# Ledger of designs, part 3: VH-VL binders against Cell division protein ZapC (zapC)

Target 1, 184 residues: Cell division protein ZapC (zapC), of Idiomarina loihiensis (q5qx64)
Amino acid sequence: MESESHWLWLFNTESGKLSVKLSDTDVFDTPYKPSQLVNIHFNEQMMDIEDATTFQIVSETLEAYPADKMPCAPQNAALNATAWCRFGRPQMPQSWHFQKSDISEWPLERRLCELNSGFDQGLFLILDTDDEFATCLLLSEGMQLSAIKSLRQYHVIKVTLNRLLPATVDLALSAQSNWGQQLA

## First folded at step 4 (VH-VL; framework fv_barzolvolimab)

Design s3 (from b6 with heavy chain A102Y)
Fold by ESMFold2-Fast, scan of step 4:
Structure s3 (fold): chain C 184 residues (1-184), chain A 122 residues (1-122), chain B 107 residues (1-107)
Amino acid sequence: as target 1 above (184 residues)
Amino acid sequence: QVQLVQSGAEVKKPGASVKLSCKASGYTFTEYYINWVRQAPGKGLEWIARIYPGSGSTYYNEKFKGRATLTADKSTSTAYMQLSSLRSEDTAVYFCARDTPYYWLKGYFDYWGQGTTVTVSS
Amino acid sequence: DIVMTQSPSSLSASVGDRVTITCKASQGISSYVAWYQQKPGKAPKALIYSASTLQSGVPDRFTGSGSGTDFTLTISSLQPEDFADYFCQQHNSYPLTFGGGTKVEIK
């Protein structure tokens, strides 16, 4: 049994946003408003075993990266990812904002990617892929898409797979490993 | 309610080709991957390839690239695997299995077909 | 390719026994491990995903644990229907790879 299985989904009465009640005194607010979520209605709903599993695996994945190289706290990103995976409304593709990638097959072990709008390059967590599209959650503190449009941290977008760029943090870890082998 | 039903046993000579089928029911066929996995007698499981029926896109284990060909027919909710240039080492039970585009569960097979026995003998 | 080393290859047990099967990955795979049960002449059946999450309908006497490189499947009180082969599988990277299997047989 996991302690996370006692957490509750609810809507914050002040902000109107989806939240997670972690304890009697601790409530985590997601940035997600009802308009961004599937048509759901509840006062409180238990986080189920699938939710708890998503939270745990995403947290572990992000915690493996050096804290000084990540733009977000792993548990905060994991809670938001879990919320989106459970309740997020399907997104329309926004691929036209982003540079094309030359990668023909995205490696499954790369859980992070970057997208380049020409105005900014942001770090994203991959939530799902089919053979055409990826759904990506922004980990960076913000990202400019155009002269008039920006994404806030934890915003979710959908893009074609040919927009995914290797994450700089993954390349940095690979470089460290190769350097260690040379010194061995 | 989810079912994957595979075609019947095949006996082939070395150098021949075989085409196996896997008919899906109880879910939206175009929204999940179909994988092919084999098991030689008394041995472990070996992943061959995957197909996403919604697009027809395929990805192959390098060991089977050039010999295995995956296709899918959306109108009949049926996935196919053709394996060419058969050898005695290809004698195995061949399974189809479903997985999801949900990134954290890709490669986990929640439902399996019953298997098709392929025997390659001279 | 990631090599999954499963141990033991076989074990003998009695109904009511606690059974432990281990699986070791040749490199770190976080929690991207699944477990399957296979009875003679049958297809594998999904038991566990993400190292520790039970597939719907699987009895709670089955538990999975571990992360990184070392994983364990435990059956807390073995039942007659649990005599079978068990396989671990990594789904961290392609090609997908399986452990060699563990046969759980009657003493």
Scores: ipSAE 0.641, ipTM 0.843, lowest interface PAE 1.7, mean pLDDT 89

Design s4 (from b6 with heavy chain A102S)
Fold by ESMFold2-Fast, scan of step 4:
Order: structure tokens, then C-alpha cells, then sequence
Structure s4 (fold): chain C 184 residues (1-184), chain A 122 residues (1-122), chain B 107 residues (1-107)
């Protein structure tokens, strides 16, 4: 079996975007162009232990959810998440697009969240948090932010923690857990 | 060279409080979480609480909430845990441990202090 | 709270033996599992994180595997310095919880 320790970061010669060479016959294209990325002064670079670890843990986190309730394939989301964690340019907060929530402390086990723009409510994977902000990757096939602006799948945004909403998929599963009580 | 150096052994009476220290060196103290974990004699490890020294933000295990208080002094790169209303079952070795700033590795402890023995007896 | 059940609680082994320790979580925790080694009178030392990633400086004879609820630590060829206690830990959710430990002793 092909392991992530043999994978290569490269830039696709056709699209110009960051890609992962998984094998001699399999190349995964991310949606990320060089202008969205940092530390990209290479032609080819081996995926290191930190990259492989990020891919593994994100894949397994997403695979815990029912496939029919997820808008994306776990491996595809995990590859894009790994790419952003490694090379993503720091984001300016865009909290003004989203409605506030009453949540003051986000549970660690909730790696998914939703954001409500008033036009759409999208499902996101949390890539990073600090005391003030969350960096979130869109898992939904798209999300309308306003009459004239939309996010494409796998777009990354940064928001204040008070914009995070419980993912509907997590609320369905919380019938047999106390997760909902932690946010109440 | 990352090091966490803890204060010396303590002997306390039931109902007393104890304050333990954990001095960090070899890294930027304000950028890594410090956790506190205890181990009763012959027993397993039990997580107590964490602090982020950069902000002072704390998070406590419900079992210790109200009895444990975490603080950090940036000027001396030292984290503290105070445990109040001591009982005999609080007799244990208390460890401080560092985790990484990585969201995906939060709660994984890459470096540990040597431990402080606390004995609570009448 | 997530309960981590570790087995066996103790085992006797000889240098050169293959040693396997298991850890079971009471609910799914993906790969949010770490393993630590602890020698008598010492602090735990990090061995493995994210179920299978070896901590820098740890010998290749240590391997971790598993996902979801079932996890394994394997020592492929036990060395004299490997006689110690071993603990698994979940960091999927707070409070963080540890297995009961496995004592690997000489006999």
C-alpha cells in the first residue's frame, strides 16, 4: 500500500495550483493557487512527518461521520486541509459575514462547525483555533455570503469564536452524548 | 534544550492548600500550553487542568474545578498549580507537561517535568 | 468521560521478544491517541502521537497502530532499556484520559 510518507508536493503544470503526487499514476489537485500560499519556493517537496500526521488525523476524524451526511469525500477534504495547514497564507478575519452565536468555549472534540451568513449555512472543518479565532475550511459544495459573494468548496476563512455554530451532523449524534449540554 | 523543572516534595495536613511550581526553559514559554497531571501511588495518570501562559486562559477537569487554580508568571517562565481543601486521596506525584500549539496535537505532551510528590496525612 | 482500557496490566518478557500492548476507547476517538513510557521514579516520556507517529528520537522498534476504538503499541525486539510502564492517552476530548498502564518486566 502507498503511504503518505512517499507523497510529493508539487505545482500542477496544467493548472498552476498546488498538488499532491500520490503515486506515478495518481495526482490530487488542490484548489489553492500560489498567491494564497506561503513557503512555496520549491519545484517538488516531500510530504514530511507533520504533513502525513495532519492528513492521517483529519482523514480519520472525517471518516467517523456517516458518509451520506457529509458533502465531501474524507480523503479529499483531508488532503486540502493538509495543504492549507502546511502552506496556507494567514487569513484576515471575516467575521462580519456571519451571525453571532452564544458559544463562549468551543469543545475540542467538535472539529466541525457551521457558519450562518443569512443567505446560507455552511459546514466547515476547523483547521486551527486560538483564544479569539478559528480558521475554517468549507466542506459544503459552496456557500453564499451575500447577494454578490460566494465561497467555493475548500475555501478557508478566519472568524471569531463567537460565530461558530454546532454542526447539524453533530447535533444528530449528540442524542446519546452530552456534547449538546456543553454548548447550552 | 527544553526543560520543565518542578518544586520539591510537600507534606500537608487534610484541609490545607499546596502550591506547586513548574519552571520552563529552552523555548518561548508564552507559546505553549502547560498541563498538570497527577499519579497516585501505584495508579494511573489523571489530567487536572491546562493553562496557556500567553493569555492566562485556563481549562479545568470538572473533578478539580473549584479546588485547583492555575496561574503563570511570564517574567520567570513559571507555571503554578494551587490545590486546596486537600484530602488523603490527593496524595500523588504531580507532573507539569507541555503540549504543542498545533490544533491537531492539542493534549499531547511532548515534554514533562520531573514531578513533585505531595503527601497528605494527619 | 472517555474510558481507556489497557491490556495486559503486566507482562514478563525477555530481550529480543516482540511485545504488544492494547488500548481500547469507550467511544470512537479517530487517531487522537498518544503513548508514553515511564521508568520507576521518573516522569513519562513521549513515544507516539496521533496513534502511529513516532516522537523524534524514539527508536524505530516502537510502532503504534489503530484507529477508532482499538489501538496497539508494539515493540518489535525488546531491549534492556525498554523494561518500563507504558500508558496510552486519548486527546480527542476533555477531560484528557489515560489507560491504566502496562508494566513490562524482566523474567
Amino acid sequence: as target 1 above (184 residues)
Amino acid sequence: QVQLVQSGAEVKKPGASVKLSCKASGYTFTEYYINWVRQAPGKGLEWIARIYPGSGSTYYNEKFKGRATLTADKSTSTAYMQLSSLRSEDTAVYFCARDTPSYWLKGYFDYWGQGTTVTVSS
Amino acid sequence: DIVMTQSPSSLSASVGDRVTITCKASQGISSYVAWYQQKPGKAPKALIYSASTLQSGVPDRFTGSGSGTDFTLTISSLQPEDFADYFCQQHNSYPLTFGGGTKVEIK
Scores: ipSAE 0.691, ipTM 0.852, lowest interface PAE 1.1, mean pLDDT 90

Design s5 (from b6 with heavy chain A102L)
Fold by ESMFold2-Fast, scan of step 4:
Structure s5 (fold): chain C 184 residues (1-184), chain A 122 residues (1-122), chain B 107 residues (1-107)
Amino acid sequence: as target 1 above (184 residues)
Amino acid sequence: QVQLVQSGAEVKKPGASVKLSCKASGYTFTEYYINWVRQAPGKGLEWIARIYPGSGSTYYNEKFKGRATLTADKSTSTAYMQLSSLRSEDTAVYFCARDTPLYWLKGYFDYWGQGTTVTVSS
Amino acid sequence: DIVMTQSPSSLSASVGDRVTITCKASQGISSYVAWYQQKPGKAPKALIYSASTLQSGVPDRFTGSGSGTDFTLTISSLQPEDFADYFCQQHNSYPLTFGGGTKVEIK
């Protein structure tokens, strides 16, 4: 038997958004508009094993980073990532906003990346990659794309793989690990 | 129901090439990766390479670069691996296996072909 | 390359026994480990992904646990169809690598 404590997907009538009921007194609202989502015609739906696994893996991934180096709470990012993986509508590429990178092959173990619009450089969680594209979730509090357009935190975009840049927090963590080893 | 069906056993001489096939059914062939993994007698499983059939994009284990060549035919939902310059140590069962673009499941093989035995002998 | 060290290499067990197989990664791989079952003359079959999530259709007597470098596959009550080889695999980074395998044979 599975745990009796289960989180529920629900459509929050107060916010008009997809949300997660964590307890009788705690509801987490996702930032996703109905037009960005599929299969949301329900009042309440239990989080399944795949959803729970996504949440745990993403939470674990983000919690490996020092809290003071991350622009978001790991659990909040993980809830939004889980919501997008379950209900997110496939995205059309928007690579034209971002400068090309020099990286020929993205390492699988790098789950975070940065994208550079020329106006701002944002930190993203990689949700999905194929031969040509990456689907990325914005972890930064916002990202300016142009003089008139900005992404809000947790916005999901699709870009070509040649737009991905190494995450600064990965480099910082690597430096801390090497420094700690030298001093020990 | 997802199935990967592989071609029959091959017996080759040293120096020859072999081309193996893996026919997919029960899912959208162009939306998943196909990987090739071998198992030599008395040895474990060894990953060779992957292909994304939707684009033909490939990625190879350094050990097999230059000898293995992966291709895919979208019209027949069939992936192929050609292995050239065969040596006796290439005697093995060769499997094809599917994985997904979802980043934290990439490299996890949810479905496997039945395997093709390749014997390299003079 | 990440080396996956699996133990034991073989074990003898009886139907109804609890069987435990361990797998150790040469470096941290978080929860990016999978387990496969292989019966004689057949292809590997997916059992577990993300260290602890059962593949659809796999009996719940199979459980996976662990994170980082140490991982365990447990079969709570061994059935006749469970006599097989078992392999762990990391998919944290390329090249993908497998453990050496554990043969579970009848006592």
Scores: ipSAE 0.706, ipTM 0.848, lowest interface PAE 1.2, mean pLDDT 89

Design s6 (from b6 with heavy chain A102T)
Fold by ESMFold2-Fast, scan of step 4:
Structure s6 (fold): chain C 184 residues (1-184), chain A 122 residues (1-122), chain B 107 residues (1-107)
Amino acid sequence: as target 1 above (184 residues)
Amino acid sequence: QVQLVQSGAEVKKPGASVKLSCKASGYTFTEYYINWVRQAPGKGLEWIARIYPGSGSTYYNEKFKGRATLTADKSTSTAYMQLSSLRSEDTAVYFCARDTPTYWLKGYFDYWGQGTTVTVSS
Amino acid sequence: DIVMTQSPSSLSASVGDRVTITCKASQGISSYVAWYQQKPGKAPKALIYSASTLQSGVPDRFTGSGSGTDFTLTISSLQPEDFADYFCQQHNSYPLTFGGGTKVEIK
């Protein structure tokens, strides 16, 4: 098994989706097709140091949570997060699907959030924030947005910060943290 | 060629206020956070606050809340920190420093100003 | 606040020596650790981010390692320009906090 510094980005010849070759016998398929991605005019490309760093830090962040409370394997979510951070097409905000939150400031240490569509409440990994928006990757196995629209696991959306809700798993683990105290 | 250039040394009396500047060049000023960090003589580094110049949004260390005030002037690409009610223990070198735009690296400072010495004495 | 405890506070070394500096966090911070070098009268300079990733332009004799609570900065073969103060910093949560520093002095 090769380390992440020797992993390759490539496209699955049957599905057309972005994949990561982990070893000669192990290929991880992302759900991301070329139309969702940018800077993908290659046959194979080595994972660079920034990619490896993203994978490592996301994996370790997710591994801090109890496995039985997470809807996905940390390594799978980390591979998909790394793929989106490297190649994901910039998203237009889709905030209208989600109810507003009363939270005035989002803590840096809270890398997970939930969004409430009124039909479902999904768990997301935050991939990026600025003063206005968060880019979020769905960790839940699916999320209904409306009567006719749903997100698949690992789909990426962009929302205004006032849509972010505390992740239930963070509240359970961090009852004594400043975050838990602010919400209590 | 990213540079942060800070204002010159200040000598103040206890109870006074001081306003320090940090002029940015070589990048888009409104797209990066500017942080302020101080270092008392022979001591470690202490984070004071951050500002996002694009919006004017600020976030303060509780220890400095109410005494430190951060502002930014987009037209001159200059960030400012005012520290009020100065005490002898505020004697320090004050640095401005830039966050990278990358989410996973927020709070990591890739470029620093040269520092401004503030001396508070009677 | 997360407390970063750095050791040793100072060390004496010769050119060519292997130098190690340790940093401990009071709670788990994954890999949200950076290292800075500061020379007398100068601003800190970025060395390492995410515990082990070298800042561009920094010589590869500098390496960072660790995760969770225990972190190490290593200089594999000390050069004359490496005599300086070194600081670790966590950026897991606000307020951002730094270690107390390690002074690397000429033996």
Scores: ipSAE 0.641, ipTM 0.842, lowest interface PAE 1.3, mean pLDDT 90

Design s7 (from b6 with heavy chain A102G)
Fold by ESMFold2-Fast, scan of step 4:
Structure s7 (fold): chain C 184 residues (1-184), chain A 122 residues (1-122), chain B 107 residues (1-107)
Amino acid sequence: as target 1 above (184 residues)
Amino acid sequence: QVQLVQSGAEVKKPGASVKLSCKASGYTFTEYYINWVRQAPGKGLEWIARIYPGSGSTYYNEKFKGRATLTADKSTSTAYMQLSSLRSEDTAVYFCARDTPGYWLKGYFDYWGQGTTVTVSS
Amino acid sequence: DIVMTQSPSSLSASVGDRVTITCKASQGISSYVAWYQQKPGKAPKALIYSASTLQSGVPDRFTGSGSGTDFTLTISSLQPEDFADYFCQQHNSYPLTFGGGTKVEIK
């Protein structure tokens, strides 16, 4: 594969959105407009070692899941996650849209979660956590929050940790493993 | 310059408790996790627990839960670990180590204290 | 708990040699692996994180590779200051766990 060390951050001339130039003939467009981003005073900027590391670890984390259970390609989600981690504007919590969970502590190895708005249940990649909040990137192709509001794929939101629900894909894999042990 | 400075060697009897300190400097103490890791003579490293000094939030390895207690003093940028009900198997060098708050690097230790030797003898 | 199996436990080498140390996880851990160097009587020193990213200030003769369950630390041309113990560590899940260590000593 191509080395991330020569990838460039730039802005699409037509759409104005943040993009990644992967090669002379391959440009990946993120959905992120300048108004959603910070520290974007450049025409072109090299992806640095931290960006490359974020891309690699997110990509490999998502590749561990069955492709037919994922709503997006791992590399595409990883590029968008890397873009948000580098340039995303800090989010105010929007926890009020979502069902509370009874989970007292979120396991580090659970990098995916679901959020339930009552209208829809979406699959998210966790981009960051602290003691109180999680920043989550929508992996699902869309998610309805209310009668009048929906999130588009790759939208980033911030919620309190008590809104995180176990991802169905993680539960399915755990159930398969558990049944294997019971049958043995 | 980031530095973690630990307290001096301790000699204890079985059943006693010990409290170790780790003083941080060169960075914002409340924005990084402090972990405690031990190394028995001639053996590998074993993770004990972590604390986030900004909130006092702790997380413990089940093996040490109920015996280890982590605290942090923001005013002196000092983290503490108290280990109770000491056994001969607790004889080890105890290290404090910093990890970044970045989600994808949680549990990676970029700076370590020099270590504190704890000897438990009967 | 995730078990990290490190090999070899010890090796003898000469200055200028290529040294390879391996680490195997008991389950898939993606790239959540770090490597540390420890000299006698000293604290461990960070070398590599995310399986292959060098810690700032670490010489480029150190390289890390691997993903999933099999990981490798390579020292391309061993220097006198590289004689030490080396440990791998997973940070995929808690509790954090380390390999048993590899002692790199003078031949």
Scores: ipSAE 0.691, ipTM 0.864, lowest interface PAE 1.5, mean pLDDT 90

Design s8 (from b6 with heavy chain P101R)
Fold by ESMFold2-Fast, scan of step 4:
Structure s8 (fold): chain C 184 residues (1-184), chain A 122 residues (1-122), chain B 107 residues (1-107)
Amino acid sequence: as target 1 above (184 residues)
Amino acid sequence: QVQLVQSGAEVKKPGASVKLSCKASGYTFTEYYINWVRQAPGKGLEWIARIYPGSGSTYYNEKFKGRATLTADKSTSTAYMQLSSLRSEDTAVYFCARDTRAYWLKGYFDYWGQGTTVTVSS
Amino acid sequence: DIVMTQSPSSLSASVGDRVTITCKASQGISSYVAWYQQKPGKAPKALIYSASTLQSGVPDRFTGSGSGTDFTLTISSLQPEDFADYFCQQHNSYPLTFGGGTKVEIK
């Protein structure tokens, strides 16, 4: 891959979705259409230092997990996460799809969580939290929410903090951590 | 160039409220968190709260919850902090500071306002 | 809340000296430590984030290191403009918390 400091944000002329131009011949398409995004009044925009840093931190965090336990390539998840952090439109909460957890406070250093719809339990990357909500990006290839509704990989959802469940992969990797010991 | 310009000094009586402003320029205001931090004379820094101007989402330090209220005006690129029920120990310099736009980098303040001195005296 | 303990609270140094300031977190915070410089009557200025990443425009004589609970800020060759207060801050967990500060004074 070319250095992330030379990557460009643009919109794919065929799909209409936000993309990252990695080189003249390599374009990464996000699943995000303009209606899901803000501050997108450009034809091309350079990835800035904060975008590059976000990509590096997310990539390194996900690369720490065993590849066979992750449902996605770390670099792909990191590009989508960087795109949403940069341009994602604030989401309305959809907590009603998910089982409540017994956890009232979420450790900010825990960047992965799971959500249980009763139909599936999906793995998510936490993109942001406040004192009430978490914004979560789906890492699993898909997640069934009901008989008629499913989330696609990399789609973003907002839930109350009491819906977050410990990520199974995170507990396995971090069994010796204080948080893993509290919940295991 | 990124700048955060804060309102002028305030002198208040105990029990009063104060509303401070922080006007941003040189970047897209709605893409970055704004944090409020205070420093009492001769003391260290104390984090009060943050706001994301793009959504209005706030997060408050429990110590200030119920007394501090953060708002942002997108049309003027200005963040505000109102602090109510002022006490003598609220005498401090109050800073606004820009954070990153991403959760993974949040809590680091790359640019700061010049500070507003608030004096609470009878 | 994560408590950040800085040492020393003050030190005296001469131009050209190597200065080291330490910061200890009460629990593991990975590499999520920032450092700020503050001169009298001025706002803090960003120096370092994520323990070791230098803010754009900051001289390379400033270096940060550490992970877990123990962190250091080093100024390799102190310049006249470096006499100031320095603060560490964890940016791992809310509420965000700062160290008590270190005053770097001229001998």
Scores: ipSAE 0.176, ipTM 0.677, lowest interface PAE 4.0, mean pLDDT 87

Design s9 (from b6 with heavy chain P101Y)
Fold by ESMFold2-Fast, scan of step 4:
Structure s9 (fold): chain C 184 residues (1-184), chain A 122 residues (1-122), chain B 107 residues (1-107)
Amino acid sequence: as target 1 above (184 residues)
Amino acid sequence: QVQLVQSGAEVKKPGASVKLSCKASGYTFTEYYINWVRQAPGKGLEWIARIYPGSGSTYYNEKFKGRATLTADKSTSTAYMQLSSLRSEDTAVYFCARDTYAYWLKGYFDYWGQGTTVTVSS
Amino acid sequence: DIVMTQSPSSLSASVGDRVTITCKASQGISSYVAWYQQKPGKAPKALIYSASTLQSGVPDRFTGSGSGTDFTLTISSLQPEDFADYFCQQHNSYPLTFGGGTKVEIK
C-alpha cells in the first residue's frame, strides 16, 4: 500500500493516540501519545508530500529485506516512523545499559541496527544519527531491558553510537550480493 | 514566513577564529536542524556540520571536526558556528540552512540564510 | 565520502530550450538526491528532493528523475529566470556532498 493524498493525521477519540485515517473505515493507530509529540495543534491534518515521501522511502527500505527476517509489517513500521519523524518529541539520552560495540565508525547508510541489553537483543530502525547518538525505533515485538523494564514495539529511544551492533539481516543481504557477483 | 538572517562580513588573519550567527524566525526553532555549508569563491558547496537546537546535538564533517563548533541559543532562536585556526583556504561565503523535520529526508535544505562572507588574509 | 559527479560543467541555451543536467553518485544512494538553483550573489534555492519530489512553489517545468547512481534534472522549456548555476546533492549519507555544479548560460 502506498501513501495517498487523502490520508489524514488525527487523534483517536478513545485512546488519545496519534492515528492515520487511511479510508472512511480504516484507521491505523500509532502507539504515540500527545505527551511524546510536538506540533499537534490540529483535529485533522492532511499527510503532506514530505510525509508521503518518508512513508515510501521507509516502506521500500524495509520491504527490500526478506519477509522472514523482519519482525514487523513494513508498512506499519513505515507509518509509525513517518509519525515520529513528523511529530516525535526529541529524545533525551537516558542511562541505557546496552552492550558496547567494537565498531569504531558506524556507516550512516546502514539504517538497521541491533542493541543488546543482556536480557534480549532487539532490531531497530535508525531514524537519525549525530556525532554521539542515534535515535532508534524498535522493530522487534518487544525488548526486555532489565528484570523489571521492557520496551514496546515502535518505542523510540536515543542511544550512544558505541552501542550500535550490526543487524544480522544486513549481513544476510551482503552475503546474497556477494554470492550473485561470484556466480555471474 | 520562515527566515534565517546571518551576521555581517568578517575579515580575519590566519590563525584567528570567527563566530558566525544565524537568527531564525517564522517557525519553532527547536524543531528543525540547522546546517552550515560554505562556498569558496567560484567553487561548489561544501557541508560543514549540523545542529539540532532542541537538544544541542551536533554532527560534523570529519574535515572540520575539532575546528568547527556549533551551538544554539533557544532564548534568541540563534544558531552559531565558530571556526578556529583559520587558513586562507577558509575564505568563503558561509550559509546556514534549515533541514526538513522529516528525519529520513534530513540533509535537504528548504530555507537558507543569505550568507556571511569570511575573508582570511594577512 | 560519496562523490557526486555532475555534468556538464556549463552549457549555453536559449529561452524555450530543453535543458538536461546529470549527476552520478560514486555508490548507490537510492533516491536521496536534491537539486538546488543558485543565482550570482544569492543563497541556493531548493528545487527538488528525493530525486523527483518538487519543492513547493517551484514551477513544474523542473523535473527530477533517477535512482541508484544516475540522476537527472530536466528543465522542459527554459525561461529567462532559469539562467543560473545548478547543484545536485546526495542526502543519503553523511557527510553530505554536492556535485560540482552546472552553469546554464544565455546562448
Scores: ipSAE 0.231, ipTM 0.714, lowest interface PAE 3.6, mean pLDDT 87

Design t12 (from b6 with heavy chain E31R K65Q)
Fold by ESMFold2-Fast, scan of step 4:
Structure t12 (fold): chain C 184 residues (1-184), chain A 122 residues (1-122), chain B 107 residues (1-107)
Amino acid sequence: as target 1 above (184 residues)
Amino acid sequence: QVQLVQSGAEVKKPGASVKLSCKASGYTFTRYYINWVRQAPGKGLEWIARIYPGSGSTYYNEKFQGRATLTADKSTSTAYMQLSSLRSEDTAVYFCARDTPAYWLKGYFDYWGQGTTVTVSS
Amino acid sequence: DIVMTQSPSSLSASVGDRVTITCKASQGISSYVAWYQQKPGKAPKALIYSASTLQSGVPDRFTGSGSGTDFTLTISSLQPEDFADYFCQQHNSYPLTFGGGTKVEIK
């Protein structure tokens, strides 16, 4: 792959959504519309070193998991995470869709979580946290929240920390067999 | 233009308490964590605790739990650390430091205060 | 707690030299490592985060590398202003922990 420092942020004229131009023939479309974004008064903008770092660390984090247990390609999730971190509009909490957990403190090393709507339990990447709330990116191919509402893959939501559940993929790894003890 | 400005040097007797301040400017104080880190003379760095000023939520290194107390005043953009039951081994330079809100960058300190020297002697 | 073991504790070098400092974590921490520079009487200054990304304003003669447990800070051509103490830090899990430091002195 080409250097991330030569990648460009732009708005795809066909889709209307934020995109990343990776090369002359390769454009990655995010699902994010201008109305969901801030600081977007540009025709094209070079991806900076902070963007490249976000992409790299998220890619490496997701690549540590077995491919057959992940619902998405690591690089695709990483590009969407990078896009949201750079341009995503701050969100209001939507915690009422999800069951409460009894976890009082979320371990920093757990970058994945699950949320349970009662209809589905979805896998999310944690983008940020402020000790009250977590901003979470849906990695699952979709998630039903209610009879009339569903999230699409890569949708970003904000919830209170007491909605976060341990990711099943973290519990299945032998190196993390004592995860439950870390929550005590 | 981000600055963290700390209070002046303190000399205390064993058993006393000290309260240090860290005044932030050049950014939105309530959107970033403030951490406290100390360095004994000629020694390495030791993380004490963090506070999120927006909520007042704190998290302490177990070694300092019960002795350190972090607070923040949103109106003055100032974070405070009180350390009680001082011992001679608490003699150190105490730094405040900011970390970013991104989860994978949490705990990385992009800006530091200049430090406050605390000397504990009888 | 994750223990960060830094080596060497001190080294002597001349302007123009290539300097290498290593840092070893007691358990896997992926790329969640930062490096700081500290000059006498001053606060630490951020150099590198996520093992290899330069903080804005840091000269490109500084490079970081490694993942998992073994990490390296390299200064490709030492300048007079680079004589300082250097510290690694893990930010994979709490409590945050630092290496013991490396003093880079004039030969």
Scores: ipSAE 0.637, ipTM 0.848, lowest interface PAE 1.9, mean pLDDT 89

